# Designs tried in a protein design chat: VHH binders against Ras guanine nucleotide exchange factor efc25 (efc25). Part 25

Target 1, 234 residues: Ras guanine nucleotide exchange factor efc25 (efc25), of Schizosaccharomyces pombe (q9usu1r752to985)
Amino acid sequence: TPEEFASQMTLLEFDYLKQIPSREWIFRSWVSRDSRSAVRNYINFSNCFTYWIINCILEKKNTKARTAVISFFIQTAYKCLSLQNFSTLMSIVSALNSAPIYRLHAAYKLVKAEDIICLSGLREIVETKKNFSTYRALLRKAELPCVPFLGVILSDLTFIDEGNPDVLDSSPHLLSFNKRHRLADVVADVCRFQSSSYEMQSNTDLQSYILHRCRFVNQDLSYLFDKSLSLEPR
Key: E = the ipSAE of ESMFold2; O = the ipSAE of ESMFold2 at other seeds; V2 = 0.75 times the mean of E and O plus 0.25 times the DockQ between their complexes.

## First folded at step 21 (VHH; framework vhh_8emy_2)

Design S4 (from Q1 with F108W; at its last fold request DockQ between E and O 0.88; V2 from the best seeds 0.77)
Fold by ESMFold2, fold request of step 22:
Order: structure tokens, then sequence, then C-alpha cells
Structure S4 (fold): chain B 234 residues (1-234), chain A 121 residues (1-121)
């Protein structure tokens, strides 16, 4: 059921988000790949989930079975939007836009028109043009609880923290104050998202299934693309 | 520690070419996808181009396709951006950025201090 899957993914992603200690935002612990951080653990889970979706689709031997999996994840992503879980939404659309999956035209032809329309709307939300303008507008209007997509937040922090020096600026205090203010705004938003809760009941069996199935999935896009070519030749 | 240092910017006329360089240190350069990101005054960062760790795959924003070329030299730990047929709208600070390793998009975990490119007649 797409609805239950979306609910349990939302609880899983929210647990990852809530577990990030405030010191990681201050010290940017994810930049050093030599140390393990809660942010890096969350990124790893999210990547595993994205590739798990790709593998789920490509493991089906017939076109109608692949269509059913694609439709399931479209519907799951739509429910994630309703739950304001933008992180799972981003992961699903990323998987469906990946080279191995995007090219499965025979499978996509069998997807219902309403699901295709839905997917088109979801793709509009996650488009990167104009610095994620559609996503950012939705996030600004979102009520709590909400799972924001952390990739945009981390990129924002990166462009604040190492700002370009301006040797022509006669007001060094103003430059430092602007940087601190911008950093504080981003961190405050993240803390706001971390301070709420979703009211859905957990299903430990389904959550354990998701975590177990995501572990150690094949993330080699070259291998996955070759598999895609075998299933739907050029 | 991770370090990125851009150079090669300047003031040029429309139609000119520039080559930007980025010196990397403090990490295994060849293991990371790399990006060029630019930021005009008062505007947000705009992704320009990316290149895979091996150099075998490149991508470009539609606004620069056919005019800009990204490359890397892994032995010297250097990233490059060749910018041809420059236009006034290309004026910005250009940053070298390291990939965050989050699938499905271009996200960054570190950048340099940037190099200014100004295209004016």
Amino acid sequence: as target 1 above (234 residues)
Amino acid sequence: QVQLQESGGGLVQPGSSLRLSCAASGFTFSSYDMHWVRQAPGKGPEWVSSISGSGGSTNYATSVKGRFSISRDNPSKTLYLQMNSLRPEDSAVYYCARDLDWSGGSYWDYRGQGTQVTVSS
C-alpha cells in the first residue's frame, strides 16, 4: 500500500533528521569523510533507498510487473507530498529520473494517465532550475511536521560558510555579521523542523523490511544501465 | 584539511575567452565529482558544470552548453573551466565546489573563495 509505505518512510526519515546533533550544523561534520557523522549516515540511507527503488524496478522480468512497481512509487511520492516529506519525494523522483529507469518507455506506456500526470507535477516540484524555486516556495508554506530535503540545506550552508572575501569592503564587521545572521537563519529552520513530531503509528515490521532491503543494494549505474538495456533494448 | 583555490578570473570584453583553474588539496581529488558554481551579485548560487572523478562524464547548464568546457587533471589535483564566447550575463564570482555525494542531483559540501569574472564592454 503506497499510503502505508509513505507513512513509514516518513517516520524513518524523520528519525534520521531528529538524530542529527546541533554540533554537526556548527562544525559541518559531513565535510570530513574520514569521520562518521549523523548527516553522512542519513545521506547513505537516502542513497541506498534511491538505488533500492531502481533495483526493485529492474528485477522484474516482464513489462507489466515493472509498470506496477513504477506506479507504486509514483503513488508513494504523491502521498509523501501530502505528508510534507520532501526527502522521500526527492529520492523517488531521482530514481525514476535515473538513466536506467527513465528509458523504460514500454513500461511507462502502460502507466495510467492519472499517474503520469501526477509524476509530471512531482518532477516540476523537484526541478533544480532557478535554485529549486518551486521546492523552496512549497517549503516556505509548509506547516510542521515536515521533512525538508537536506541536500538543499547543506548546499546553502556551504555557500554561506566559505564566502568570497571583499577586500574593497571598508566594513569587516558588517560582512561577519551578515554571515552569522544567514547561518543562524538556516540552522534555526533546521532546528524548527527537528522540534516537531508526526502522529502516525510506527509499523516496525515494515520499517525493518525497508532498512534490511536497502542495505548493500547495487549502486553501480553502469551495471544497472546494462540491465535496463537487457530488459528494454534500444 | 580540505582546500580549494580558484584563479584565472578577470575583466574581459564580450566574445572573449577565459580559463579558470582550481587547485585542490587535503582530500583524494580523483575520488570526487567536482563542480563549477557561479554567483552574481545579489543572486543565489547557480550550478554551471560538473565532471566525474575519473573525468569520463561531464554535464553543463543549458545557459553555458557549447561555450564552456570542464576538465580535470587528477595527477596535479586541478579542475579547469574553459569559458568561450563570454557574455555580460556570465559575469559572476566562479566557485570550485566538491560534490556532496547525494544521488540524483548536484549538491556541494565544500567550495573555494571564488574568482571574479566580469564581462563588460
Scores: ipSAE 0.723, ipTM 0.885, lowest interface PAE 1.0, mean pLDDT 88
Fold by ESMFold2 at other seeds, fold request of step 22:
Structure S4 (fold): chain B 234 residues (1-234), chain A 121 residues (1-121)
Amino acid sequence: as target 1 above (234 residues)
Amino acid sequence: QVQLQESGGGLVQPGSSLRLSCAASGFTFSSYDMHWVRQAPGKGPEWVSSISGSGGSTNYATSVKGRFSISRDNPSKTLYLQMNSLRPEDSAVYYCARDLDWSGGSYWDYRGQGTQVTVSS
């Protein structure tokens, strides 16, 4: 069910988040791009999951079957919002907004009006306008437990740590203190998210299924777009 | 160690052109999508443009489309931003940023120190 899938994805994502050692926030271990970073492992899983959704939709031979998969993931994303799992929510909306999927107008036409309205609201949350202002407002109101979307956090760390002209604006010691203070605030927030727990019961069979299906999915966007064209021609 | 160094900023008049450069080192430049991101005083970072690792795909923010052109030269490990028809609202510190490789959006794992662009009113 969408509800159970959302619950188990939330537990999986939360486990990835909790496994990130504090040293990675300090040293920014993900910059090296090797597979040894826990942050990189999490990003890789999230990318695989996004592309797995795209593949699930495009593997269906008829329009009604594709509509059913689209509806399933809309409902899953809505449940993720109620669980405060913004990471899985972002992944699902990204997949549904991808070029191969967004263009499937025949499939989308068959989606229930209720689910289309739901998807429209979810899309507003992930909009990048004003530095993700809608998402940030929701995150500010969120209680623990919560799975934040790490892409915004990592980008924030990047623009605090590397881009400040420490010597150009005013007293260098004040700029350096402010920079360290802002870095510490972001790290403290992510550590706070890591320190809570979700109370849902694990379904290890479903979690193993998800992890197995996400391994080595086709991430060739050109191939996936061509497949989309064969299913719903221009 | 990843390094990015922006250059080419300055003070210009409205309607002028300016070309920014970014020298990259410490990573396989051609394997990474690259971005220009700008930050005006009191505002958060604003994505400007991106280019794929091969240079075959480019994207632009609506506010700069048709005026700015991103390019790269992989042999020299250099990213460029050609800025034409500059407006006062384009005034910002411009950063060269490396893509985080997270699908579905533009996110960054490294940036340079930036270069100031000021378009006088």
Scores: ipSAE 0.745, ipTM 0.894, lowest interface PAE 0.9, mean pLDDT 88
ESMFold2, look of step 21: ipSAE 0.691; ipTM 0.871
ESMFold2 (binder alone), look of step 21: mean pLDDT 83; pTM 0.829
ESMFold2 at other seeds, look of step 21: ipSAE 0.689; ipTM 0.874
ESMFold2, fold request of step 22: ipSAE 0.703, 0.720; ipTM 0.877, 0.886
ESMFold2 (binder alone), fold request of step 22: mean pLDDT 82, 82, 82; pTM 0.824, 0.826, 0.827
ESMFold2 at other seeds, fold request of step 22: ipSAE 0.011, 0.000; ipTM 0.323, 0.174

Design S5 (from Q1 with T28D; at its last look DockQ between E and O 0.61; V2 from the best seeds 0.67)
Fold by ESMFold2 at other seeds, look of step 21:
Structure S5 (fold): chain B 234 residues (1-234), chain A 121 residues (1-121)
Amino acid sequence: as target 1 above (234 residues)
Amino acid sequence: QVQLQESGGGLVQPGSSLRLSCAASGFDFSSYDMHWVRQAPGKGPEWVSSISGSGGSTNYATSVKGRFSISRDNPSKTLYLQMNSLRPEDSAVYYCARDLDWSGGSYFDYRGQGTQVTVSS
């Protein structure tokens, strides 16, 4: 079921990506933390999903059960890589690297060597060193369909050069030629990803289950860390 | 309405210290994790350091750990970066950046105009 879960998460994430209208890239609607922003909705879903994984692991009272959930998500993330769903991959690795989960040494000791090797490779992909160089290299090689991780894209938009045009204008809608050109390149790339499709058949029951489970997860990191300590005290 | 303004950069010798400041306005500063990000000419942005909204948690890139110290003063809405033992490879424009609120890493939704730090000779 890691394969089916990965497929349906890919379709869910792709639907969120498709829903982002072009105007949000221009006006950067997510900066105001407006709950009506499609980008903000996507971020909120992705965060809920990350914390849902953490909660799934910590809900298991015995170590073997926690190991099974960890292994399930490692396998799911690996399938996401093969589907070129980098967004779900990032979310899963983020959850497994979170303080409450990373410290579960007893559970990790029981994870099969194959899955540990797989996780090590996945961690390399999400590594931030050299401005996400591993991830960016994979994304450059990726063919459509693909779900890119928007966190890197949004950060790139934040650091777009603010070159001044030859013509000064006090209007907030007129910007430098360099900024507009680079913005247009990023937006064109996102639109390219949005315009493709995955071949997989939708399982609306599983997608609805995921959305429902994610909506009300506990995101209190201090509570989750305390729960982690109670399950594996040092 | 979000505004970030960096200051405190300059031209210094290797081994020198500098303290960067970032004045924030237009948002609830204490609610946001904050970052320093630097960018050298011809290179992509490089994350340097982060600090939680309360100031209770800090993180550093391995290249600056032990030499740089991030801090914040929430009443004055100011972020700081103390840079000690500066090296030529630390030369860059330094940006104060607001956290995107995306779990699992350092991602940004706003930055200031930057302040130039140059370490040479």
Scores: ipSAE 0.688, ipTM 0.864, lowest interface PAE 1.0, mean pLDDT 87
Fold by ESMFold2, look of step 21:
Structure S5 (fold): chain B 234 residues (1-234), chain A 121 residues (1-121)
Amino acid sequence: as target 1 above (234 residues)
Amino acid sequence: QVQLQESGGGLVQPGSSLRLSCAASGFDFSSYDMHWVRQAPGKGPEWVSSISGSGGSTNYATSVKGRFSISRDNPSKTLYLQMNSLRPEDSAVYYCARDLDWSGGSYFDYRGQGTQVTVSS
């Protein structure tokens, strides 16, 4: 059921988010790939989940079966939006937009119009144009609890916006103060998301199933694209 | 220990060419996808181009396709951006950025100090 799957993915993602200690935001621990960081563990899980979706679709040998899996994940992503779980939403849309999946025109033709309209809306929300402007607007309005997409946050920490200097802020010391203020704002925002809770009940069996299925997923895009070509030739 | 050092920026006339370089150290350069990101005054960062770790796959923002060319030399740990037919709207600080390795988009975990490109009108 898309609703239960979305709920349990939300709890899983939120648990990864809550496990990130404050020092990682300050010291940017994920930059050193040699050290084990909670941020890197979360990225690895999120990538595994994205590729798991791709593999689930490509495992199905007939077009109707692939359509059913695509529809399931569209419905799951829509529920994630209502739960304000932008991280799982991004992972699902990323999988459906991947080259191996996006090209499955025969399968997409069989998807109900309602689900196609839903997918179009989800794609608009997570569109990367204009520095994720639609996503950022939704995140600013979101109530707690919320799972933000960390990829945008981590990139923001890497590229602190050098906004137009205020006349009062034109000195090098004032510019450094503005950078520190902006860094503190981003970190405070993440801490705010970490301090809330979702009220849904945990289903440990379903969570374990998800984690097990993600454990050894093929992430070779060239292999997956070749598999896509064999299922729906050009 | 990770370091990225951009160079090659300057003041040029419209229609000119520039070649940007980025020297990398402190990490296994060939294992990482790399990016160029630019930031004009008062604007947010704008992704420009990416290249895979091996150099076999490149991507470009629509605004620079056909004018800019990304390349890398893994033995010398250097990333390049050849910028042709420069326009005033290309004026920005250009950053060399390391890929975060998060699927579904271009996200970054490290950048250099940047090099200024100014195209006068």
Scores: ipSAE 0.686, ipTM 0.869, lowest interface PAE 1.1, mean pLDDT 87
ESMFold2 (binder alone), look of step 21: mean pLDDT 82; pTM 0.815

Design S6 (from Q1 with T28D F108W; at its last fold request DockQ between E and O 0.80; V2 from the best seeds 0.75)
Fold by ESMFold2 at other seeds, fold request of step 22:
Structure S6 (fold): chain B 234 residues (1-234), chain A 121 residues (1-121)
Amino acid sequence: as target 1 above (234 residues)
Amino acid sequence: QVQLQESGGGLVQPGSSLRLSCAASGFDFSSYDMHWVRQAPGKGPEWVSSISGSGGSTNYATSVKGRFSISRDNPSKTLYLQMNSLRPEDSAVYYCARDLDWSGGSYWDYRGQGTQVTVSS
């Protein structure tokens, strides 16, 4: 069911989040491709999951079957919102907004009105306008437990911490203090999210199924778009 | 040693053009999607444009589409942004940024120190 799937995805993503050691925030281990990184492993899993959704939709042979899969993931994303799992929510909306899927107008036409209204609200949450202002407002008010979307956090760290000197100023000590303060605030927030737990019961069989299915998905967007064109021509 | 160096910014009048450059080193440049991201004082970073590793695919923010053009030269490891019909609201520090490789959006794992673009009368 969408509810059980959302619960188990939340537990999976939370386990990835909890396993990230604090030193990765300090050394930004995800920037180097030569070292192992818990952050990079989490990104890889999240990407696999997003493409798995795309493949699940495109492997269905008729329009009604594709509509059913789209509706399932809309309902899953809605449950993720109620669980405050913003990471899985972002992955699902990203898949549904991807070029191969967004263009499936025949399939979307068959989606129930209530699910379309739901998807519209979910899309507003992940909208990038004004630096993710809707998402950030929801995250600020979220109670623990919560799975934040790390893509925004990692980008924030990049724009606080990395840059070659190209600015001239008369107060370098104030800039250094402000940078350290902002970095500490972001890291403290991440550590806060890592320090709680979800109370849902683990379903090891379902979690293993998800991990196995995600591991071997086609991530070639050109191939997937061509498949989309064959299913619903221009 | 990952390094990004932006240049080509300046003070110009509305309607002017500027060409920004970004010299990359210390990584396999052609393997990464690249971005231009701008940040005005007191505001968060705003994605401007992206280009695929091969240069075959480009994308633009709605606010700059039709006015800005992103390009890259992989042999020289250089990223470019041609900015035409500049407006006062384009004033910002412009950063060259490397793609984080997280699907579904534009996210970044490294940036340069930026180059200032100021558009005023």
Scores: ipSAE 0.731, ipTM 0.886, lowest interface PAE 0.9, mean pLDDT 88
Fold by ESMFold2, fold request of step 22:
Structure S6 (fold): chain B 234 residues (1-234), chain A 121 residues (1-121)
Amino acid sequence: as target 1 above (234 residues)
Amino acid sequence: QVQLQESGGGLVQPGSSLRLSCAASGFDFSSYDMHWVRQAPGKGPEWVSSISGSGGSTNYATSVKGRFSISRDNPSKTLYLQMNSLRPEDSAVYYCARDLDWSGGSYWDYRGQGTQVTVSS
């Protein structure tokens, strides 16, 4: 059920995205780690999901079983791409690229050739080269509904909002206006993504299962790497 | 309030060394992974290096590996970047940036004002 999983993850992530109030974009509420920021809640969920994937793979004691889980998530990420859910796609690729998982060469050797080719294409999309140029190109072509990856958006806001004072024009009013204009463009783009909906049918039981499993996941990467070494020794 | 203040930039010849510093305040510095990010005119931000909160883990972009060294001094809340064998391609504004804490990549929720590094050809 990679297709149903991808659909329900897309609905979950889109609900997180839609619930972010406009004031958080303006005041950058996520910068304070002690805040009740909706952006921070979304980041926390996304991180839990990434580590949940890692745990799902490493809990399998048999190499063939680990391969099956890896293949499931490759196929899920591919479906996420077709749904224009770049956030879940990024989380899955991040998990598969993590040190504990990337090193599982025996498991990866058993993955079907078509899934390996698919994973290579997904990795190219999320690659950071040239400031995420591949991802940004896909995002520019995407029509609504779409779940963008907020990490790029939040980083863009950071590099507009907190730079050195721009003294090139020697006019504080023009400097402030240019900064506000660039910020407004990014915020408007996010609001555009928030303004639509996916039409897939919600499966509340599956969504609750995902949320529950993610909540109780081990996120200690050192522990997970040691577990990886136990399963596939050097 | 979170504050990051970079210093140590300048105009140097190819092959020179520079050491950048970043003074942090207003947050629990040792709890955060930190980054150096550079931005050349007309280009997007380019991740350079990262260091874990404890200082125990460091990572580098392939373009700077072996030439740059990131370090931190948690008691003085200071982040450093030692840049050796500088090249004209290293010319940029260098920012220290605080990690966003989003898995699987280098993303940032705060940066300083930056310090200009110019390497003449």
Scores: ipSAE 0.737, ipTM 0.890, lowest interface PAE 0.9, mean pLDDT 88
ESMFold2, look of step 21: ipSAE 0.693; ipTM 0.870
ESMFold2 (binder alone), look of step 21: mean pLDDT 83; pTM 0.831
ESMFold2 at other seeds, look of step 21: ipSAE 0.704; ipTM 0.878
ESMFold2, fold request of step 22: ipSAE 0.694, 0.722; ipTM 0.868, 0.888
ESMFold2 (binder alone), fold request of step 22: mean pLDDT 83, 82, 83; pTM 0.833, 0.827, 0.828
ESMFold2 at other seeds, fold request of step 22: ipSAE 0.018, 0.708; ipTM 0.439, 0.877

